VHH binders against Cytoplasmic dynein intermediate light chain DYN3 (DYN3). Designs and how they scored, part 4

Target 1, 312 residues: Cytoplasmic dynein intermediate light chain DYN3 (DYN3), of Saccharomyces cerevisiae (q04949)
Amino acid sequence: MDNCNAWDKLLSQNESTINSTETATITAIIYSPSSKTLHQFINICFPEGSNSILDTTLINYATIGWTNDLKENYSVDVYTLIRNTDDALDLLKPFLQEHSSKVRWLILLDWTLNDQKLWLNELSYAFNKIKQLNDDNEFSVWCLNSGEILNLQRHTTVWQSVHIDFILQTLRSFCYFNDSSLFYICEDHTEEKREEAQRLKYQELLKHFCEDRDMKDHIEMVKRSEILIPKGCDSIGLIKTVDERFEPTEVKEQHFLARYMDFIPTIDKIREDRKTTSGIDLDKLYPLEVFKVNIQEELGKMFAKYRENSRI

## First folded at step 1 (VHH)

Design b11 (framework vhh_7mjh_2)
Fold by ESMFold2-Fast, scan of step 1:
Structure b11 (fold): chain B 312 residues (1-312), chain A 119 residues (1-119)
Amino acid sequence: as target 1 above (312 residues)
Amino acid sequence: EVQLVESGGGLVQPGGSLRLSCAASGFTFSGYAMSWVRQAPGKGLEWIGRISSSGSTSYNPSLKSLVTISRDNSKNTLYLQMNSLRAEDTATYYCAKLIAARPYYFDYWGQGTTVTVSS
């Protein structure tokens, strides 16, 4: 486009020296507690691979590639995983034994599932387990279909701004202390080419995540349905500007987990999507009551340990 | 140390049959449930089935009519019999030791044996 001069050539040589790697191989794992959410994301983001990726497997694999504006070639090994049991993430253990490189973890939550009450438990489980399985991790938490926030506020009496803000401050605090980015991705279901537009949006965000691009120019902390906070861009002070009574440092404490679950409105339609495409009924193997009981038992154990330590 | 060594892979014609073996050592084989898992090129891990210490089997419903898992506790060996092989069955097959009653959780697995279904 521009006429080349000696200065442009020098800058190009410096960029080539800094970017001496012509190709980059990256490992990305996409995890969701919801098979429906994961299937929807994969079908939109990777339409050519959707049929093979969603066949009767608990862990699926695909490879994708692209060339960026700097003519750098990227190859990404994408693994997908759904939570079918309390030990779901252990299924990745053999894979991670072969790869000692940085792993990028994308964790998908979905505003339309009415499971927000469990989000803090799901994130705590996933992040703690991932850190046990691999030492070099990059995290991103994506809350899909965040346009549902407006529907919840307009069409229900149980969802109020205080609940929406409490979830936001909780997720921001969690991501801040775990060095994760936090993205709310809104879907406009009325758009004629919605699926195509959503695919491009998911693909662009995934490319930014894999290329470790600086997204500081795109920060959004105010619009409740469009939150975009890259890694390292949040702070305790900024989180408290939403509501100063919220204390971000308490997010890791057991009393906070109980408070979060008690405060967030929901209905008892948790984990309806446990069935696989093969007709495997996971509820017969891992009934919903066992899931709820396990969480309650874990809270009891943590509380007992806290009381024991308080005696000293 | 726990060691699992798979064998019996190779090239098979479509519609053919193949039997895989897994030799176990370093633990009391007869006391543990065992599983078979596979990974097709460019695909994720797919659970095939499980056999309890007593010989009770459970399978991935999509594969139940195509595979049979058996064991010989006297030889510390696990087997996978596959029939009516298709191109889609081309994969690396792994045997795995289960530590819990859950069919998808395992603590050790072997290096794998490759099965290629091609004409």
Scores: ipSAE 0.000, ipTM 0.131, lowest interface PAE 18.9, mean pLDDT 73

Design c01 (framework vhh_7w1s_2)
Fold by ESMFold2-Fast, scan of step 1:
Structure c01 (fold): chain B 312 residues (1-312), chain A 117 residues (1-117)
Amino acid sequence: as target 1 above (312 residues)
Amino acid sequence: QLQLVESGGGLVQAGGSMRLSCAASGFTFSYAMGWHRQAPGKQRELVAKISSGSTAYDDSVKGRFTISRDNTKNTVYLQMNSLKVEDTAVYYCAAYRTSGWYEFDYWGQGTQVTVSS
């Protein structure tokens, strides 16, 4: 009940921002895994004053606007949705059935939520559902707190470069085949001037995405925590330069989803792997900067397990 | 592409010694290396592994085989001493990043080791 009443209220509020005698307002929908992620995204990418977007309801609404360097005026109706249920996207159905314009989708992921294992399934579900609900879509995937990649590699025992690269190649492949942009958001809190410059950069990125503008000056494919790949700027060949063993065309297959979920580590994975290792876990053989482990003892265990599980 | 080239196999009398070499090329990242063997009619088994200076051996070869690595030459060696007839097998060099689910296991073509009584 509360969700239906909130939706009706949002539709009534939206009508007041549209004038049929003027240029139609752009529609953007932010699909966030959490209220905290949503608030962080808005605080980084939206100008001050957008704090009127509240996370206390399943669906919320705000209007933002700007004038670009070509003296074109943009007004964006922003709808926000928290994915706290499997049917969250169905709440948008009444709005989308009454709308005939192109919808800009901002699908948020967050490196700090420890849910990377679920990302491919979440994206596959969301993109398929959105395409069923609306015909004219512009997609973007925004990965917040990508600075956490450095913390995971530095301060954990299981996050290695291969996992970070595997996630990157998976996300790039997914976005490539779904005609989506992929953006990592990394904040530097060590200096106010640098923090402000980063905020302005991400605000321009959002504006250019909404305007369907050329974003080639925002491309970053090398820095693992700062990836920026606008729609149409990636390729199968470029994805393979990260690791040539990765096959981008397989990302849509169900067997790949299972491989992805099994390969991506979690905080509890080390305990499970040490207790229930089935075969050789070679990542345990690499020196672990922060993990206190007897490598020779672990190698002995793995050899014993490998003999039991070896196959022709 | 990643390539492993094995050498040093052949015929040896029981109680003798043999050294296998495996030269790796095309690798631009850190990797572990090992030696596997497969005797006729038996499953392939891991005999020795080396990663960042740490080594491990199957119980059947402990004290007899030594694995070593020259990072400058990107070459791994298996020194086999006190060879037994049951050590007769095709020996495979492998380079691997992780096991099973990420297809990084790269295999050489194998080299035959025959130990006569």
Scores: ipSAE 0.000, ipTM 0.106, lowest interface PAE 19.2, mean pLDDT 73

Design c02 (framework vhh_7w1s_2)
Fold by ESMFold2-Fast, scan of step 1:
Structure c02 (fold): chain B 312 residues (1-312), chain A 117 residues (1-117)
Amino acid sequence: as target 1 above (312 residues)
Amino acid sequence: QLQLVESGGGLVQAGGSMRLSCAASGRTFSYAMGWHRQAPGKQRELVAKITSGSTAYDDSVKGRFTISRDNTKNTVYLQMNSLKVEDTAVYYCTAGRYLSSYFPDYWGQGTQVTVSS
């Protein structure tokens, strides 16, 4: 055995391995219904140092990076967008026209926003719009605060298991037919160690999604508040096992959208009761009509000030 | 105008194998491709689909059927193994541009697959 030659070969192999290592550049866009939902998602799925992403502006940009267990380097250009208007996605159009590589979409939903009735319409709009703006897309849908499912069932009269299951089957069907992953994010704030373990799990899911890796070891289809279904892991048959009366193939029909919106309950009665609990009805004190009158008055004052300044 | 033409159907004994082919005439680069089937007296169902990055299957065929795309990206195949009498159906090659292959913009004429006991 030639020990000197053995060391030279080992160093050569190590150098060759290092020289073959490159940094993959990935583009990811987070599309969130609210600033709160966005901030929560970043705090769960990104390391603590990533708080630089958290601005109050409609569009933000940051770069994050990591080295995976296979010693591969990744750099992710993250754009964040808050869904304030129907035109929000159009703000990305100049960037997407110049950017011809695969874009990874992180589309957020939030169980605490009481907007479940609108979810199917919002997802349909977003996915169709994205596909019109860009040809190479990888989709994932992330539903934040899925622990709220238990609160809705226990603390409201209008939410029943049948509604929760109908939403699940609708989201699963939509994601199945649109080649999207579906992930429920449920954090347990009761125990610090459990919270840390959950964050590490969600961080791994995000990294594997960005790396375009197989995620079969992360499947969870039974626990209603902890659903994890990577792309390609669902099926029509599995969706129907939740409730066989549901027909997954109908999800894109216009009649199904209307049926979904009609079937999903609102908590308007509970909100109205809560709104009047303090004996104060703010809409009666500050109705929209008063606001319109105030706007006209303020516009008048601005024009008067402009005329005065133009005379000096 | 996009046209889809299926081939490879016919009669096969239970437990046998069959491969279906779909030749696409025209541009397919922006389409999801798939296979639907309609058994006698039943509704049409999506059996398998393929996009640029993934494949998906109905549970009734998972582990038995495999969908694949040729490197030319103009031909799609459905490899059917361990065929059951319940797999008897007309099989359709499908393509859809927008959300999914369930609302396909294009359908083939269909090919009959008959599995005898």
Scores: ipSAE 0.000, ipTM 0.093, lowest interface PAE 20.9, mean pLDDT 73

Design c03 (framework vhh_7w1s_2)
Fold by ESMFold2-Fast, scan of step 1:
Structure c03 (fold): chain B 312 residues (1-312), chain A 118 residues (1-118)
Amino acid sequence: as target 1 above (312 residues)
Amino acid sequence: QLQLVESGGGLVQAGGSMRLSCAASGFTFSNYMGWHRQAPGKQRELVAKIYSGGTAYDDSVKGRFTISRDNTKNTVYLQMNSLKVEDTAVYYCAKTPIYGSSWTYDYWGQGTQVTVSS
């Protein structure tokens, strides 16, 4: 059950050679509205010395591979992107043209950033934009560091169970209507090697997502910091059992976004790292016309470079 | 635009009563609704709050003011009794997620003026 050693071995074997014919070839895109969240996830999930995903470019690409317990080989093209601007997802157009098959989208949110007020807007933006860019999509929404829920309830006066439950019912409703899974991934505060435990957790969940494995044996709907709801396992009735006053169908209405943003507490300002990221103005640095033409060409070159490096 | 609209303010004599109403247009109330006020030359303050667990009041109005809501009409009320000159302020209806006199949300209503003479 030491999957970290298996990942390291597979990455090492594929470092300087053309990947062999795999039993499955998969495209996965890891997206977050926060650069801090994305970088933390990649640093934990993949050893720093083995990943080229953490440079300062607008989009990154890497190939990862593994052999599962059924002796099937997987190769995954991983793209990573943060929302620097409202057109950030358009940067993926050249890469999506190479893949007419199903694309797997992992959207990362983080309980520690105090940006929960923006989550529904970020998800609505991402899902609507993705559906415009590609027709065959599989979604998963991961809320990282969900152990923070307990800290918010114990150590603040502004966070009450009603807010935590409202977020949960909103995210469950959103994921239900958009055929997405929803995972709250709690950090392990009790283990001596916390980062290693977190790495194994992220790697196993990512493998299950890429392999389309049945996660129904792991369903958790009760523990507020450990929610795990695979695609197709939720319902309007189950969402309403949290608080019957919540109407799941209203999440689809335009006015609900304003209601959600108004209701969620802000104990201090949105964290500075997220403000810095959202403050990047690509239109100021690159006029829209130049950005849309030249950046697509530059991203195409970057994709070709990563592909060539994977073959040589 | 979706908004909160306050009504019922006006001029009243000290010791009198007044009822303020707050109607929501195009959306339903959150679990936390409150009445805030801003007196001339003073900071805005939360005077009354209603939530799923009950009601809460600022010490300056406790026993005199009563907050209530009608979820069917999507309306929140503030019943003000035994009014004092120091209750003179613009009263705002707002969503507030916190207990106490501090709040982190901007007012959604335009406010209604209450003037207590004496």
Scores: ipSAE 0.000, ipTM 0.095, lowest interface PAE 21.6, mean pLDDT 71

Design c04 (framework vhh_7w1s_2)
Fold by ESMFold2-Fast, scan of step 1:
Structure c04 (fold): chain B 312 residues (1-312), chain A 118 residues (1-118)
Amino acid sequence: as target 1 above (312 residues)
Amino acid sequence: QLQLVESGGGLVQAGGSMRLSCAASGFIFSYAMGWHRQAPGKQRELVAKISGGSTAYDDSVKGRFTISRDNTKNTVYLQMNSLKVEDTAVYYCARFGELLYTRPMDVWGQGTQVTVSS
């Protein structure tokens, strides 16, 4: 029946929850452009019950609950989404319409995938779509396995400090202009308890995000593999202290995407896998004609969903 | 704002090799970069261009010249092999505008003289 496992009690809305009449209901959506990253995160953060969350390939739903140190009870509706089509985020709209509260969006990136070249495009796409789907949003961008930065700097010739700093300034600027927190989450150093330590870290950060806890005492802006910048704690001036030649305001301009993609290196072993994606012609991606077609397609999708919703 | 400074020119015998360098005062990684030349009594012509991962060459130098860049050093190179007397010119480094919709006015270096003797 009831397992002694603390996670089972967290994952399921336990009927033995103290102060159930004071339970705060929260909606949290965990999104990644990489299905591998999302699966790894769910398997580590939610090891018991992960099969229930991952029983579908596109969208999953689970409820979790916990009691904090202040004896407040939380109930969180967790949605997970794998981007397998351009309209994947739109599939969340019916679930969001059932809830009128603030939605918390956790966007996962992974340093080990050698896909950093695509990160700016993926974030721009996700944030623009999310803002179209819902008006009251709280964002957090988590770059997982950031210990890989040290490996890239020490064990490759193509990754230099200038590239690592350029990614950092790009992500900080993007998060600053989109009112998002930015966390680099490094792996634990102990081999035997790595997954347990990582699970506890993911769970505590998720709880802090859902509880809207002040993280200002934990700010880290200097250590490249341990960056932790809560919402509202960055500035244009602070971003420029990394490298004064970087202009933060440029990240919101279309031409900056070309600069970012051109500058970020790739490791040869993964170049072949990303050949079709990395070869994207940005003039074709962002010409006025394609933009007009995308607007028409998006309006068509919105009208289709509206008609389906009004049918009920 | 952006300044380009060429170096590496000089005198070389026909059949020889020479490498030109172009140092930029700012980031060049997102820009199309090129080498132009102007021979005595002729108009300036595009010799080689690098844009993203792609390179293009004028037919007169194809197979002999190679353009490359080091984005971390903000430097563009032109490796010239099997030089001919007809390659004698002032060589100019140029930054084209941004890679998207519009290309604003090109930025030019001061030029470096290359003289190929028979």
Scores: ipSAE 0.000, ipTM 0.099, lowest interface PAE 21.9, mean pLDDT 72

Design c05 (framework vhh_7w1s_2)
Fold by ESMFold2-Fast, scan of step 1:
Structure c05 (fold): chain B 312 residues (1-312), chain A 117 residues (1-117)
Amino acid sequence: as target 1 above (312 residues)
Amino acid sequence: QLQLVESGGGLVQAGGSMRLSCAASGFTFRYAMGWHRQAPGKQRELVAKITGGSTAYDDSVKGRFTISRDNTKNTVYLQMNSLKVEDTAVYYCAVGTYYSSGPLDYWGQGTQVTVSS
């Protein structure tokens, strides 16, 4: 009961079990830069709880199982991980290096946190790190509580359609170049059993992700709060139909991150726990002062052109 | 619909060993698994819990009982060694279906373990 490296023990036990039993199980890892987002997702997706293990631990484990319409049995090992240190994803390295099956990565973002300016940074960090740790990956990016987009447009003066569309084109471009699906999941606050309906929605989307079901018949690219774009269903041309002045290929360039962060408005101070989990220093990534001045000028030009071609 | 099917249990002499098994089936988020027991005239108590690769034990069984899980079979095991008469109880497989480090909230039907002197 002394002499325990908890993470090494956990990873060793899981790896031993997988190898010794010749498992055909699905492995899914749910990642979020926000512990609040993971708490909310787990509490809604699964039966409610009074306390959360994310208050005390970095990695959590659960097993879920179901039988589909074809009477195929699924067993999914679900790991949940928050970014609370720069090395959070490295804790999974021993597990992933010996894992031979495809790993499914669900990355959760939340429209209600006022942290949209950090999203590109967090996604870039996560995807780059995951690809370094494991070769066979399936990605999905879920932006939760996307009904907040309507509230931002109705109840604030700083959020305009140009910002909402810019985020959408940035996320679509990022997901396109990283072979990821992109889902905006709206909370239904209008019905009496809204929590139950939301739970079932999360559970069905998770099942479809784990079963690698083709969702091409459910594509939604127009409704800003209900975006649903499965892997392989987007294109540079389709992204540009939102606003033709946006160049999708620029999203993969180093300087675009700073441009994105400067463009996205902030209503309130970003939470301290989000700041500590970001793990990226823009001054190290973009060290020149002249570059920052030039970004402000370019953002001014972009805003002017956006207003000229407004769709509202 | 979460279902728990327990197996093992029965009569064993003091100082002996016994292994209990529990298979879980059905769709739900199963954060943790473990074993509760209820002795005659006493309240139900948690004896062992497994969350991922981490384990926890009640002081009365620490060093004698070992909990383990086969994730691919959705099965949890309780290996009981150096059994005592006071270990006599109905043993319940339990699952934590809430996102919580707290007590397990769903229990199976139980299996009787009787330790004779």
Scores: ipSAE 0.000, ipTM 0.164, lowest interface PAE 17.6, mean pLDDT 72

Design c06 (framework vhh_7w1s_2)
Fold by ESMFold2-Fast, scan of step 1:
Structure c06 (fold): chain B 312 residues (1-312), chain A 118 residues (1-118)
Amino acid sequence: as target 1 above (312 residues)
Amino acid sequence: QLQLVESGGGLVQAGGSMRLSCAASGSTFSYYMGWHRQAPGKQRELVAKISRGSTAYDDSVKGRFTISRDNTKNTVYLQMNSLKVEDTAVYYCAAELRYWGTSTFQHWGQGTQVTVSS
């Protein structure tokens, strides 16, 4: 794995300034509504030895590269957002103005966070905001740790196949109408090879996304924990084959957000003697005060890193 | 489905402080909550906005007003300090559902009068 070893050499904020005359060929932005999910992905995907992307600034930047089997060289400028705030995507505006090509957006969700009720709202927010910030975008939605679906079905009575299928049809419909790919990435549960196998899986999928490689031979629409649907490979008819009562076009309608959130189970529904007759307050269930940021402090850290990076 | 009820308005002297409260009945988890105001003969304007841990303010009130949310009580507050005569207006609590595309649905409270005397 010489290609994987190349990432260790190229992946750092310092490396991105080594050749100031070189123009980036690909710009990729990795975003998650969860900083935990983003950190997990970066920790697994990129080698430990030189990983400055994991620093606690609001926005991080690194250059990664590889050579494919056709001897084509790829250089990818990667931007990451670490904080989940409504204005976090706006902080990318100065960096987007410096890109030279189409921007590729990787949006990460995580089955283990018990936040599936929020997914449709988070995706709607992110896609709408991104489209306002930049006109030429390519999207991919990755739902990490999708092996959790099996645990939810086996270890709870509230998670049934009907709920899992409803999420799938909702995400497929959303991705279809936004020209996005949809990948469920199952975690490797083999302890001896877990991190290595997962790293290679993430790296290979990221390379496919950046290279616009054809993945039609790898399409998976049936296995609930291993869904892989490349851009343009889905249809309204195919989505309806999961459950014909589901109408994909309704995903665009305001009332569907409430329907989605009301239908998706949560552990709070199991608690006895709860007085929640007025509906579900997800801010109350998943309080985001812990993710409150001091914008001035975080911008100060970001600018300090930018200045240090420029000195290499 | 969502109902907003404002309280805490009234008469206050210039340089004084006042807190407005907006109690929401029903689910607010998907809503951007904000305070707007309308002075006599003027258009309604955004004063402050809060959602999922972030806040935004109009320049005219920045540093003087603070918006906050108590998720336990489903209540949004507007703390107004260093009040000026030009802050006199009817203050409206609003909830905006952001979802798909540019289409939004907005709920409004009935408004509460704030009068700042010189």
Scores: ipSAE 0.006, ipTM 0.364, lowest interface PAE 9.8, mean pLDDT 73

Design d01 (framework vhh_gocatamig_d2)
Fold by ESMFold2-Fast, scan of step 1:
Parts: sequence; structure tokens; C-alpha cells
Structure d01 (fold): chain B 312 residues (1-312), chain A 120 residues (1-120)
Amino acid sequence: as target 1 above (312 residues)
Amino acid sequence: EVQLVESGGGLVQPGGSLTLSCAASGFTFSSYALAWYRQAPGKKRELVAGISSGGSTVYMDSVKGRFTISRDNAKNSVYLQMNSLRAEDTAVYYCAARGYTYGSRYFDYWGQGTLVTVSS
């Protein structure tokens, strides 16, 4: 009795996983400038061994599949890329040449890494490089652990509402002009089954992104830690309602990057005295990169050394 | 192609003035910090003056009040106005640009240098 019902459920689940022959393959690339952010996302979104992209290599690959409530079958080829060098995205060239169809790009940022000062530069680099590598792209920018916004406001003196709002208006403007969605994803504040709830949220949002589903019923533009703006749902006027003094069109201008970087605070608990032999404080010219960026630089140097040692 | 081209160096008498110019091309100039370094014979290259992307300036103690660094983002240029020049200011002066090269690391661009000689 019960065993027969259990087998029927198992077989229907297997059919939804195996039957890719009736559906076009979708290519999705998950990119992050942070290995910690990418691993955290993979561990939450794909906790099962058969679906886990838990490799230490720079580029990883997995195939995932599902059947939606409209009985449409999806098969998604997922590539993950950790940025370790300035040329990290170029490593995707061979894979992109095989996929002349639309590629879906998920770009992960993380509120807990104290690297918000670098976000506009990272996004500008990634989007410009991706557009050079492939002509047909769909973008989504996800800022993970956005519950950290509340901690920054409560536990620091340097983070004020004006900085949080300026980041929001900058990201909204950038995504608007680059035809990207923008999602702030925070941890569930319920104590019971928190990890399961977060997993379902990540999986649902990823499926909606891959299916190109209308998410207008889920729009959130007011709650600072829960922002959810699908592609095409923002406007210059709506962005200006956050702070009328902000001019969204300026994010396209070269001088805006410098203004953004100078305005956004950084919390440095570990700092080095970078004073020159001339007595000049280099931190005034070249602010200390956050720990995450320094890790990426060190990994890049290690990979360059391995490449050099492999040469005749 | 990235280029930094210095000009304005030459022979000047003690107490005289010179303006050094650095013309930049091939990168997003406004996003970069710019600096002037100098190297005298037998000495290490030292930072003389710098200007951030936001316009903050720094100076070596021995040139404060005498030298002024400025930038013109519309012309992709950085300048060093040198007043009250002394014999110890004699050096090859280099223009350098540094910024977040897409956040992964600092990338430095250097000019070829321009010679400044302070002598009677």
C-alpha cells in the first residue's frame, strides 16, 4: 500500500529529472567576485550531493532539471565562475562559443563582505566583459545577505541611511540601463527550518529567472533588506522617489564611478599602516581593499605562478 | 592602448617655476588616482604628490606649499605646478595612474618620465 504510493512518487520525481528530450536546454552562468559568496549560495541552493556544485576549480558545471506547474520541462546547464584574476571571465569563451543562444547570467554580491564600495566597478567590469563575450544575454543581480543592512545601521557609526539609499539608487539605475533585474535576498528570520526556507526561496527565484516568469506580484521597492525588482519594472521616476537629488542617468558617466567609490564607507577592523618612505599616507590615495578582494588577488597571483611554472 | 605622456620638464634656475603635464589615454581617467613620483640619481623612486579620483590631495613634506597637483578630467590630464624650485628637486619625474582595475587588484600605469634639472 504505502510502499506502492512511495514508488509512484519516486518514479514521477525521476521522470521530471531525466526527461530533458522534450525541452530546449537553457544555459545559466552564476558569477561572483567572491568564492565565499558563490560557495554559500551553492550550499544553500543545491545542498544535495547529486545537485551540488562543490568543486574548488575556477569553473564548475552541473545540469539541473524540473517540471513547472504548467507541465513544462526545463533542463538548465549551470556554469559557476569564481573571479580569481582580471581575465577570469575569458575562461568562459570556449563554453560560450558552443552556446549561440541566449545565456542567463546571475551575478552574486554579498552585503556581509564590506565591499560595497567596489560593487559598481565589479558590475561595470562584469557586464562590459559579458557583452564582449556573448551577444544574447539576460542578467540578474542578486545581493545576498541583505539582512546585514540592519546590522550596519545598528552596530556601526559610519553606515547611515543615506549610504544605504545611495547604493540602492546606484544599483537600480545600473540594472535599469543594463536591462537587469535586481534582488536583495535576506535570511529568513524564523528560527524553525530557516535553512530549508532559504533554500526554497533561492530555488524558486532561480527557476523563475530561468523560466522568464512574470514576477510583478512579488515586486518590493520599499523594504530596504527585501528589494525585488524584475526586469522592466523600474523607472527613472521611481528611482528618484528614494532621494530626488539622485540623478539616475549619471551612473552611465565615467565620473560617477569615482563619486560612488568616494562616498560609500568601508569598515576596517584590521588595517595596515601604508605610509610611504616620503611620509605620505597611501590610504588617502588608494583606500585599503577589503579582505575578500585581497584574497582574490592572492589567488590570482598563485594561479599566475602555476601558469609560469608550467611553461618550458 | 594605455598611454601616459609627461611634458614640461627642463632646466630651471633655483627659485624658478615649472609646470609638468601628463596626458592620459586608453583608460577611464576619472576613476583613477594620479600621482607624480621622482627619482634622483642613486636614490629610490619616491612619491611627490597625489590626487584621488574624488580630488583629495597628498604631498611629500619637503614640497608642501611649493608644489600643487591638479587634474582636468575633461582633458584627461594631471598637472604638477612646481614653485620655488631647489637643487634637491632635480630628478626624473614620472606620472602614474592607479585605481581599482575592476576590484580584483590595483593596476599601475606609468609614463616614461620627464627630466627636471634645477641648476644655475
Scores: ipSAE 0.000, ipTM 0.447, lowest interface PAE 10.3, mean pLDDT 74

